# VHH binders against Isopentenyl phosphate kinase (IPK): the designs that were tried, part 29

Target 1, 332 residues: Isopentenyl phosphate kinase (IPK), of Arabidopsis thaliana (Mouse-ear cress) (q8h1f7)
Amino acid sequence: MELNISESRSRSIRCIVKLGGAAITCKNELEKIHDENLEVVACQLRQAMLEGSAPSKVIGMDWSKRPGSSEISCDVDDIGDQKSSEFSKFVVVHGAGSFGHFQASRSGVHKGGLEKPIVKAGFVATRISVTNLNLEIVRALAREGIPTIGMSPFSCGWSTSKRDVASADLATVAKTIDSGFVPVLHGDAVLDNILGCTILSGDVIIRHLADHLKPEYVVFLTDVLGVYDRPPSPSEPDAVLLKEIAVGEDGSWKVVNPLLEHTDKKVDYSVAAHDTTGGMETKISEAAMIAKLGVDVYIVKAATTHSQRALNGDLRDSVPEDWLGTIIRFSK
Below, E stands for the ipSAE of ESMFold2; O stands for the ipSAE of OpenDDE; V2 stands for 0.75 times the mean of E and O plus 0.25 times the DockQ between their complexes.

## First folded at step 15 (VHH; framework vhh_h_nbbcii10_fgla)

Design d3 (from m6 with T28D; at its last look DockQ between E and O 0.58; V2 from the best seeds 0.00; counts 0 for: unsure alone 64.0 < 65)
Fold by ESMFold2, look of step 15:
Structure d3 (fold): chain B 332 residues (1-332), chain A 122 residues (1-122)
Amino acid sequence: as target 1 above (332 residues)
Amino acid sequence: QVQLVESGGGLVQPGGSLRLSCAASGFDFDYQDTYALAWFRQAPGQGLEAVATISGSGGSTYYADSVKGRFTISRDNSKNTLYLQMNSLRAEDTAVYYCAADFYDSWTYDYWGQGTLVTVSS
């Protein structure tokens, strides 16, 4: 266990991307992947990882035969034609979505108590559920020719203390990246030195990785365009997308686009005279800790042209007027 | 089968107090530290307003300026219940109050209660 690895900090990875559970799983169906979104996300990640030019040929890397399947997805004959392409350094972290939460909640895994048979069984069941999701995400990325490696936190030396990260095997993550692979981590059940066990969320993993790996930017893929001033719903057709949130040196933050302190041409003056962030303030504050490191954070709807722009990192210099999403970034 | 059920609304005089409760079933509020939980309100003819927000761990809270210093959000994880203590109530606090949860760790609220009416008058 080596938390102080200078090589990890000096590697300048380009992007950590969160595949939000709401974006890649179905909210209303237990343990159901949103296959269409995942396929598009995998394609967009491939495109974002390739710099300079479009690939002329893509060789899928999922050469496995699933139980009950009559086919293997493999085209080995074309390997070697891709000698000119290089992948930029990404790390993928995904949420569990509709996977794992039933098993963990029913057993109380997140509350600890590993000595209880129900909690130990729940720990096993939770990990089966979330590692099944991880495998399917790895397959989807591999089919797009991304050299992806699943890295479950429990198995890779991650543990917590009162639900905060206590240890993590960042050396293995760094070695994986340096070997030309794309790690895929995820929310998992882990050991906790106070509770015995708990759930380690993807967002906690991302904050820890961003602090140690210092990516150029972080992208959260979700199922809404970004953060709104109130939840977007049919009953709230006038919800306003908050496009930019500025973070100061002390980690404080405020909405700077749109500017609610000035006359807004479409805003009814009956609203309160303060910034409104739709109840997302706790999540914004956590993302602001990443942004104060000089690391842009983009929040964007998965499987859209807007997510492609964010994944490409095209937003670091200027924000196109037609881009729909939320940026949280450091501002002097 | 995620459900959120509010209670504790009613009629109260200006300057009075109420405590709203939101009981959750189908998931635990403390499942992950990164969930967001909130109280929203909607006054007649107005849009939804986020009143108070608390993290899944309970360690971070935020309040709308209109209620800061008067309202307190809290939770009791052993009862799987979210609370809103409302003090120094004003006529403009009259609204239907909803609890909401970011269950799928999205950047919006996925699940909502049916609401409880708070009327501040007389």
Scores: ipSAE 0.691, ipTM 0.867, lowest interface PAE 1.3, mean pLDDT 83
Fold by OpenDDE, look of step 15:
Structure d3 (fold): chain B 332 residues (1-332), chain A 122 residues (1-122)
Amino acid sequence: as target 1 above (332 residues)
Amino acid sequence: QVQLVESGGGLVQPGGSLRLSCAASGFDFDYQDTYALAWFRQAPGQGLEAVATISGSGGSTYYADSVKGRFTISRDNSKNTLYLQMNSLRAEDTAVYYCAADFYDSWTYDYWGQGTLVTVSS
């Protein structure tokens, strides 16, 4: 009896979501979560992940007390004989934001030197902070019925050598996804083979994940609409949102929407594109690396209708005229 | 509180050199590899222009075409200071120069200095 192990068509990862620290934490306050944004983001993620008709009732999966709270937000008794909702394969990575920054900066863990007591202590303190954030994010998503699992890169065996990724085992991540869960990773303090320790950024994690998991698209949630030709501010009301950036085979990129009519200067179109990104060239370049993999990258303001569209993957086939965000896409 | 303080501006003749400094406090330049530091400038009656950017890790730099080959952005992590070496200065480089930093994956620059005036005039 040849057990036709039905090749469970390992459904490809649909989306990797970067929750920017600016989107989910308060910038000017130590270890403060932006609760409103996080709640909206959680709801939007739920909506984006759900395959088919939304169940009549959300099954919350946080049955624990939050520090400082006397009440449990989810009731176990609400879990009836309801068919388990199927979720698309998502991976969530969040930045540390206002969590971990103080501890890391003060101790110098990003520079290494675990032999120093202050660095060792700082390493521990930094992880406590970022894992606290991670837990809160996991809880927020769980309350929306998303089966989330917090995964610390450190605990997953991620390490660096001179700040470059040396080991990034995805086995646990993959297993988690295959089991129907949504991994939630975060920027983390990790061991470094040369420095002793360092900080592993969420962006590096996303790049690694994107390279190996090859999602259909990647969404960066931030606190601005997208990438502008200049930093948007009240003093710069004429800042223009770059709606679409095309990435070439060589990794070069250009703004394709809007068409920036550069006057008479024969500016090599390739170079001109760099001058119109408001100083975000380095970040765009990182995103372009992902795009070069054939993976669309969407940069969008969190907790907006546009973020919902991005998360849903609505931008894959067509870009709405009213789109407010930045698409970074491979252009053949 | 995060603060950026520019210095080094002044009057210089065309063809001259100037080095701007941006002293940062309240954060460590070397903490995150994904944030960016940048120099911007605003000439009289003109909009804000990105002049040079450097990644958090310091591994990547970008320069506006107008300054490429003449300006160099660098940082000293030990001093938590960003620099802009400006060589072969031109009259068109006259502007207020600002130091800026992005934080927490904002895809923009969140913190700004007060600026330092650079005047290139014969």
Scores: ipSAE 0.755, ipTM 0.895, lowest interface PAE 0.7, mean pLDDT 90
ESMFold2 (binder alone), look of step 15: mean pLDDT 79; pTM 0.811

Design d4 (from m6 with Q32M; at its last look DockQ between E and O 0.56; V2 from the best seeds 0.00; counts 0 for: unsure alone 64.5 < 65)
Fold by OpenDDE, look of step 15:
Structure d4 (fold): chain B 332 residues (1-332), chain A 122 residues (1-122)
Amino acid sequence: as target 1 above (332 residues)
Amino acid sequence: QVQLVESGGGLVQPGGSLRLSCAASGFTFDYMDTYALAWFRQAPGQGLEAVATISGSGGSTYYADSVKGRFTISRDNSKNTLYLQMNSLRAEDTAVYYCAADFYDSWTYDYWGQGTLVTVSS
């Protein structure tokens, strides 16, 4: 009996979403979630993930009490014989925002030295903080009917060597996805083979995931429209949103939209592009590495119509004229 | 509350050197590599220009073409201080220099210092 292992057409990962700390946490407040944004983001993710007609009823999957809350937000009795909604394959990675940095800073976890009691304690404390955030995000998404599973890189066996990824087992992530769940990963304190411990950033995680899972597109959600030629502020009303950045085979990038006319200087187009990114060159470089894989990267303000478009993958075929965000794309 | 305070500005002759400092309080620089720290400058009548950027981990640096080879951005995590070493200063480097930080992965800079004036004049 040849077990026709039905080649479960391993559907490719559709999207990896980065929830930036600025998008989901309150600035200048220790360990405070931006609830309104998170709720909208959860709804938008649900909409983006759902394949076909949206079910009439959202099945909330958070049946636990939140600390400080007297009520459970989701009722298990509401789960009828309804056909399970099919969700596209998404992976969510979130930043720490206001979580974890206090603990890490005080202890020096980023620098290593687990032999020191303060570092060891800080390692634990940092993880408590970031995993608390993770749980809240998982809950928010679960309440919107998204079958989310929190996954800590530490618990998944991720480690570093001198801050570089040494081990990043994706088996658990893959299994989770294959089982119809949405993994929710986060920046984490991890063991380091040389330093003892360090902080693994969400960006590094995303890059690793993108490299191995090869999503159709990656979305970075933030609290600004996208990347500007200069930091946007009330004092800089003329800041220009960079709508499209092209990445070359060599990893170089250039702004292709808008065409910035004023560079009178025969500056090598490649160099000029770096001077017009508002000081975001390091972050753009990281995104460019993803783009170089042939994966579109969308940077967009969370909880907007534009974020919904990005999450839906509407930008893959055409960029709307009214698009407000930054696309980083490989250009042959 | 997070505060950035620049220092080290002043009058210098062309060809001279100056080291700017940015002391941060309320937040540490070395938490995550996703953070960005930067020096900006604004010359009289000109727009804000990014001069140098360093990643949170310190592993990546970027310099404007105008300052490449002359300026060096660095940080001392033990002192929670960002530095800009400026060598071979030119008249065109005259500006108010600002320290900026992205601590929330916001794809922009959320925190700014008050600025320090650098004047390069013979």
Scores: ipSAE 0.766, ipTM 0.902, lowest interface PAE 0.6, mean pLDDT 90
Fold by ESMFold2, look of step 15:
Structure d4 (fold): chain B 332 residues (1-332), chain A 122 residues (1-122)
Amino acid sequence: as target 1 above (332 residues)
Amino acid sequence: QVQLVESGGGLVQPGGSLRLSCAASGFTFDYMDTYALAWFRQAPGQGLEAVATISGSGGSTYYADSVKGRFTISRDNSKNTLYLQMNSLRAEDTAVYYCAADFYDSWTYDYWGQGTLVTVSS
């Protein structure tokens, strides 16, 4: 790692947001963007980033002749001479969703073996797919006037060794942030010192960024309200949204809202499904590693009033009674 | 299309062992997005219980208290298969066992197998 912790200035980054693949792509429709969700998410991100800024006029930054839509003008001739307001420092990471899935699975690029023709072709095809998604996300944010820069881990020189991060230099990311841009990173195919190549997931990227940049909070945008005590379905209508999970100094965690139901000695039975996190315990434990740093983690449905509240950072001081989502946070 | 198919269920005596397999087709378990894989079980007249889970990113696992120390979840990405090794089986382990996945980092399980019956009886 080339970026040391003393140079990253703890908490200088306000938010790292993950645009989950389920939130911004269509499940089971390979390489299909959920355009409606992405449009709303882009607008919500602009609003969250600008709470401290009020420019006189906002101009979209996608001047391409390719199709796209926004309520904000993207005519370069509309750029005025007034200085723009500063954006709050956000970093965007997005999942691959339905992009890269076919290419990686068909070729086995995640298993290495770069000398095999199918793997080398698959590496190329996978990166074309996820880079196309990254470009479209960057375009959507740019059309909203967000100064976004796509930053593929492979192109930034990131690499692994037996799937563990070997080099993930943050110098370029940090310089991009310091120059007033919003980096947009994504899951990618990367070179691996032992396997030749593998897949670097968005979650690994988020943890790496959170560990070194220490944002004020992290938001996971998904297509469900949050984590439930059991998978919600019409056949299980009693699924309960877990609204708050407290994390201790060692990274252990406990659901604290809803509170654990207690039984007295008159009714005593043991059910393994009671007070569960719906099979999401490993993902919660990984998010708890972020939360133990004093970094709130919010899991929330994209393109809702609930996600706007999370993106704004309003949840740390008080949580509205009608807010629907999951908070994972350090408890002293 | 994405499919999960369980196998390896059957009748076993208390104290015995059984290994369940879940083969995936139409994609690979080590997909690029964050995902979770799990075994659930459902005894007659009971709700679904998550008995073991495994993450895609760190080899992190979780076990229900009722099976901890007796069951082991694992995966073989080269065979695109999830496993549940069940040792020291008890009558209370009798259930239909389901393989489930969160493939697109939705923080819920959207993909399920059809289930395989495990019966623990003398």
Scores: ipSAE 0.627, ipTM 0.841, lowest interface PAE 1.5, mean pLDDT 83
ESMFold2 (binder alone), look of step 15: mean pLDDT 79; pTM 0.809

Design d5 (from m6 with F103W; at its last look DockQ between E and O 0.65; V2 from the best seeds 0.68)
Fold by ESMFold2, look of step 15:
Structure d5 (fold): chain B 332 residues (1-332), chain A 122 residues (1-122)
Amino acid sequence: as target 1 above (332 residues)
Amino acid sequence: QVQLVESGGGLVQPGGSLRLSCAASGFTFDYQDTYALAWFRQAPGQGLEAVATISGSGGSTYYADSVKGRFTISRDNSKNTLYLQMNSLRAEDTAVYYCAADWYDSWTYDYWGQGTLVTVSS
């Protein structure tokens, strides 16, 4: 059952946010969360959801007890007396980073074969790994007073066929949003009609959600400022940040800021002879499918002033000259 | 330990063909958040050039204009291997070819192989 959210501004989903693996996990350290980055991201999400109207006191919502501790992270009595803040409608999707990769490498769960004991065990182990990450993300947002609910695709009945979405009913997600909660979805191990099982990636989830929920904008949080014309590294010090990519009606796209060099002597304000996007062309093409819906896509470094501006939706009206990131948006 | 290892480079005459392979170990190409795989090349004294890319789902490809129609990127997820079929080779295709992956959804390439040399000369 789909909720027709896109037909009312008062009921519209404002933003879908991808917490990329580079934004929330440590590279090259299996199953390690980047706690400092995650805490900043959680704070920025709260600010964006409340549009700068937040109460002066943040009352956390993680008052669970953990093994080995008799303390709770918030004062529950304060919650009982205080009226809750109204949050803009956000949906969060996160990547797994290194979570689940060890299990997939050992078992082949993404390739199917559920009848094999190693694959079935790998399915279980993968889900333990990615749901543990999901819980920690939910905790971080909850500590900032965001009413988050972890929503694993497998448990919501989502399934695939040859790795393509076969069933992804949004009824539970829609009810969660309508009740004033922020869903947090993630890549998960799911059943597959052909393979038996596979991994449903966060990127596929975001495209599905954007297509059905029609958010005002989508933000991809990562650990670089945005898309460059070549991979930024010490060996490529002249890499140039691509600030804007325009998407046409047919889903084709081109870099429009900065303007690229043309092959004759005249100045060309709007046409580029060679659009170089640093090997990111297939990812840009997939994000362009979202932009084609009239949904701005922002790619930006997490935990920066630039990501805060993107999360706030400030870029929908105009792009500040000092903002550093990549915008993919519909031009016609 | 995550590793990418290229193979299949060598000497070839103009007009010839080569097939490059990139075997991955320690991770799976088509797992969640392993997105975008590419071949890059670097000719002597030049910067890195993206030659061909393929999406994590395998459905989308991109080719540099200089190789379009001559090169084909593909992948075999069951063997965890990325390929570059290079046909109608020219002297300007001489370069070290690198396999790369955007593993952590950084919107750049995080992992790189050590490269394999392709020399096109008569």
Scores: ipSAE 0.621, ipTM 0.826, lowest interface PAE 1.3, mean pLDDT 82
Fold by OpenDDE, look of step 15:
Structure d5 (fold): chain B 332 residues (1-332), chain A 122 residues (1-122)
Amino acid sequence: as target 1 above (332 residues)
Amino acid sequence: QVQLVESGGGLVQPGGSLRLSCAASGFTFDYQDTYALAWFRQAPGQGLEAVATISGSGGSTYYADSVKGRFTISRDNSKNTLYLQMNSLRAEDTAVYYCAADWYDSWTYDYWGQGTLVTVSS
C-alpha cells in the first residue's frame, strides 16, 4: 500500500516581512516598544495571512504573563471547537531597533574579539536585549491569533566569516513553516569564524531568506512612507516619494514613478537614479538584490492602509493610484 | 543624545582640496548593513543634495554624479568619525555640508549635524 503521501503542494512562501526597528520601537528611548504600531501591525499581519473568511473569534496564543503585568491577555477557555484558521506562509524578520544596539555599540561586539571580557559580556547582553524584543513581537502576533515562533539566528546556527554569512541553515525555519507556524527572526549577535563575533543584520537575513525561499513578495515596514528623492523633513516639504523603482538585470535601478523631469543634462538614466534617492542608495541596492530574484519589494509605512495593501499582496497585479510607498520591482 | 558634528569646512580655491569630518557622539558606528551614513550639501538657494553615502558595514559607497571621482566618503569606526575627502573642488561645490545617519531601518536619515560651510572661490 504505497502511502500516496499526497504531495501536500508545499505552498510557496507568500511574504517575508521586515519589521523595521523604527516601526516597532521608539527611537529615542532605550528598549521601548512602540506598542500602538506593533498592535496595528499585528492586526494587519493577521488580516493579510488569513486565508478565507475571518473566524468569528481570534484565538489568542499568549497564555503567559508579561513582565509587569498581572493579567493574561488570552483566555485558553475561549478555544472551542473552532475550525483552525489557515494562514498563508509568512516569515517575519524584525530589526533590533532600540533593543540591542546600545549593548552592541557599547561593547563593540560588531568588531569581534570575544577574548575581551567586555565583548563577551556585550555579546550576551545584546542577545538578551534583542531576544526580549523578539519575545514581545512573538507575543503581540500570538495575541492576534498568529501562530508565531521566535527564532534566533544564533540559535539556528547562523554564523559569519568576516561578517559575511558563512552558515545559515534554513532547515529549522522550513520545518517551522511546514508545521503551520510563522517564524519570527531577528537581527542577532552571531559567531564569526574570523572575528569571533559580529552582528547579523535583519537585512542580511531577509536577503538570505528571499534567495532561498523565493517569496512572492517582500514587505519592509518602516516609519516613513517610503523612499524619497531627498530626506523628508519639515524643512523639505517638496520631498518627492519614489513610488516605483525598476531594477534591471545588471542590478541597476531607475525611478520610474514619478518620472523625474531631469532638465538638459544627458544624465545617464542609470546614474541619475543615484542622485535622486535621497541618499538611500545602499539600502535600495540591498532591496534591488531581492528584486532581481523576481520578488517584488514594498517599502511602506507601518500601521497604515498602505501597509495593509502591501501585506495583502494587492500591489502585485496593479498599483493603486493613491499608493503611498515604494515598490522595487524587477523590470525585464 | 546622538549628536553629529561636522568640521573641516572653509574657504578654498578652485582645484583645491578639503577634508570634512563628522564626529558622532551618543552612538557608535556599527557594521550593520542596515545603517547608512551620508554627506549632504545645500548650496545657497538650492535644495538638499545627497553627495555621498556609505553603508553601515562600509562595504558600499555611492556618489552623486557631480562629485564622482573627486570626493571620497570614508569612516573610522575607532574614532566614530565620518569623512568626506573633497578633491578638485569647484565653485559649484560651494555649500553647507551636512553629515547624516539613519537609525533603526528608517529608510531615511534621522540624525543630522549642524553643517559646515565650504566655499570654493578664487
Scores: ipSAE 0.748, ipTM 0.893, lowest interface PAE 0.7, mean pLDDT 90
ESMFold2 (binder alone), look of step 15: mean pLDDT 80; pTM 0.810

## First folded at step 16 (VHH; framework vhh_h_nbbcii10_fgla)

Design e1 (from m6 with T28D T34N; at its last look DockQ between E and O 0.76; V2 from the best seeds 0.69)
Fold by OpenDDE, look of step 16:
Structure e1 (fold): chain B 332 residues (1-332), chain A 122 residues (1-122)
Amino acid sequence: as target 1 above (332 residues)
Amino acid sequence: QVQLVESGGGLVQPGGSLRLSCAASGFDFDYQDNYALAWFRQAPGQGLEAVATISGSGGSTYYADSVKGRFTISRDNSKNTLYLQMNSLRAEDTAVYYCAADFYDSWTYDYWGQGTLVTVSS
């Protein structure tokens, strides 16, 4: 009986998810969570992580009272002899959205100068704000039965030098994942070796994570369908969604779907790629760096059927015709 | 609340120069590097066109082909102001110019100024 030692293929990280601030917070309201979107996103993440083996009953893991609530949403007694559901390896990173920005901007914590009382206070205030958001996100996911652990970059010892990442040890993150948990990281106020302090963005965090963990794909959840050739608005009904962007070996990128027929402007085909991104060139370039690693990047509206597809990894093999989002993919 | 206010528009002759300014309030340009600032323009009867973009860090700039080599986007963090230096202006550059900002991972521009009119006419 040859014990087929199923080589426990150390399952690589399946997905890094960016929860954009615009997706999970209200942009125009100080420290306001978009509860509906967050709940849907939590449900979608659960479904994606369980790869279709959805347990008959969702067992929530939040046994604490929420501020302003008299009741605990999850019951510990619901945890019976249930077989532990195996979750795929996901990492969640969320933006601050309407959290932290006010505190940071008012104090100047992003510019450094911890010797100033206002900056020191702002540092504290900023972290309070962003960690509060993190806790709420962790709770939302936990209520959906996802074993989430909040992880602040600051508390993990992450730091910068002149705003560049100087120290970002992933040992704790890795250990958390190996233990069967889902890390939830966030943009954070961190110590800076030169400036004293600064803000570490979620995108920088994702880039760092992607470089080291090499996920199968990365999903950016946002409040719009994806990247458009121009900012979508009621006044711009003809805005075209860029469904696919190809990234070359040199890091250059081009829109491959749709083929934008420059009907009216005799503009040389070469000009078309950069002029048709609605001013999102800088952000696309950032995402392209991830794609260059061989990691598909999906930009998609949160709490939609398309976000579910992206989170499931359904786009890896084929892109459906009805796909509404932006894929940034390495193309040889 | 984030506010953007454009200024510097006006009438200029072909070949002339103009500098637009966008004063931002309610948000510090130096807060994070993962956002975008941009100038857009809309000519009469035409759609909105991205003219120039600068990353949050200020390290990367992009220009429309139509303005490449003539226009320069820059920012002054100390003044929380975005600029568009326009040289060698042409009649086709006539438009309302808008300053825009992308925040909170929206992958689009959410905040806009009121616009400033640039007219290039002999």
Scores: ipSAE 0.793, ipTM 0.913, lowest interface PAE 0.6, mean pLDDT 91
Fold by ESMFold2, look of step 16:
Structure e1 (fold): chain B 332 residues (1-332), chain A 122 residues (1-122)
Amino acid sequence: as target 1 above (332 residues)
Amino acid sequence: QVQLVESGGGLVQPGGSLRLSCAASGFDFDYQDNYALAWFRQAPGQGLEAVATISGSGGSTYYADSVKGRFTISRDNSKNTLYLQMNSLRAEDTAVYYCAADFYDSWTYDYWGQGTLVTVSS
């Protein structure tokens, strides 16, 4: 019998965080990273991973020469003096956002047919696009001194069957975590037993990881504060942020209705608001499958004080009244 | 160039049926597992209401209580088209109907059509 204690501890992680495509790329601008958000997100991740045990000097780990630059940003002389810092176990997953869209649209790689020359070319082109994004995210985290490793599902041997996960062995992911690295997985083009090929999304990856690794919490970083009762916009100024969604044993869920702000300062609890979720019901249901496992799910705007609190795990015990985001949580 | 275009609206009598279509161009509904493809409507003097939602995988649907049993959301990935079949129409269904998608996993809708008017009147 193997030592189950060591294996159980190696499979326990603190957080899976999704860098949503809307949080890290620019909508409607092909292959454009949202550099400002990514920079802040990288800093927030470092703070959350180190839990206050940060070295006094951050030593970046991106020592590559950038195109168009005459310099390599590296201070290797300081690394030998730095005491080891232990990073709490995070896994990062990111969406593709505006990357890969042009290539997949022109080739149909997500629809299969890998034997067709156009699909095979599209498979290659899509993977170039999404792995370029993955590399830039890894660079951003590495600049913050996070020991990140980009991990393509395709290269890890993951595959699907008619778009359902068929093989997603976690051995490489687990070994990477056990070696003190932070894996950064991403939506990717993969082989499919029926279609030949398809795209495996970040959300599918997160559900697979959550089911097998049982993190303490999962954070979805996006570009809105959370889930609203209707899409927030200038034409919908009365959209209400849904702050908590309770998940029952059978996977059903309901909105816990927070007090509505009232302009005349009279506020009564309203149960009617929990019946509308702004067209997000299918996404909430998917997140509820994670929450059913006893894993808190936080949906929050990236690069804000609210996302820092979510990433830190501060919301598990109590939620500050001024925190803005959506919690999907198992409730007994 | 990303575009959503609704069609199929018009004038119909109470109890009648209508099928709305939303054709996408410049992207593919099935490119990513977008978990929010939806029809919204806006009646005069009201805000947007989500009418029907289908997951990016196509495996689950949601309907507003006011339309359950009467409306059916579906899609045809080969035509890159989202549909709303509306049966047993009532005067209260009169609205501009919009298709929308959350393709950038933003937890809100980031792609919108221009809308198609449905009028239910004797």
Scores: ipSAE 0.684, ipTM 0.869, lowest interface PAE 1.4, mean pLDDT 83
ESMFold2 (binder alone), look of step 16: mean pLDDT 81; pTM 0.825
ESMFold2, look of step 17: ipSAE 0.659; ipTM 0.859
ESMFold2 (binder alone), look of step 17: mean pLDDT 81; pTM 0.826
OpenDDE, look of step 17: ipSAE 0.710; ipTM 0.880
ESMFold2, look of step 19: ipSAE 0.639; ipTM 0.849
ESMFold2 (binder alone), look of step 19: mean pLDDT 81; pTM 0.822
OpenDDE, look of step 19: ipSAE 0.698; ipTM 0.878

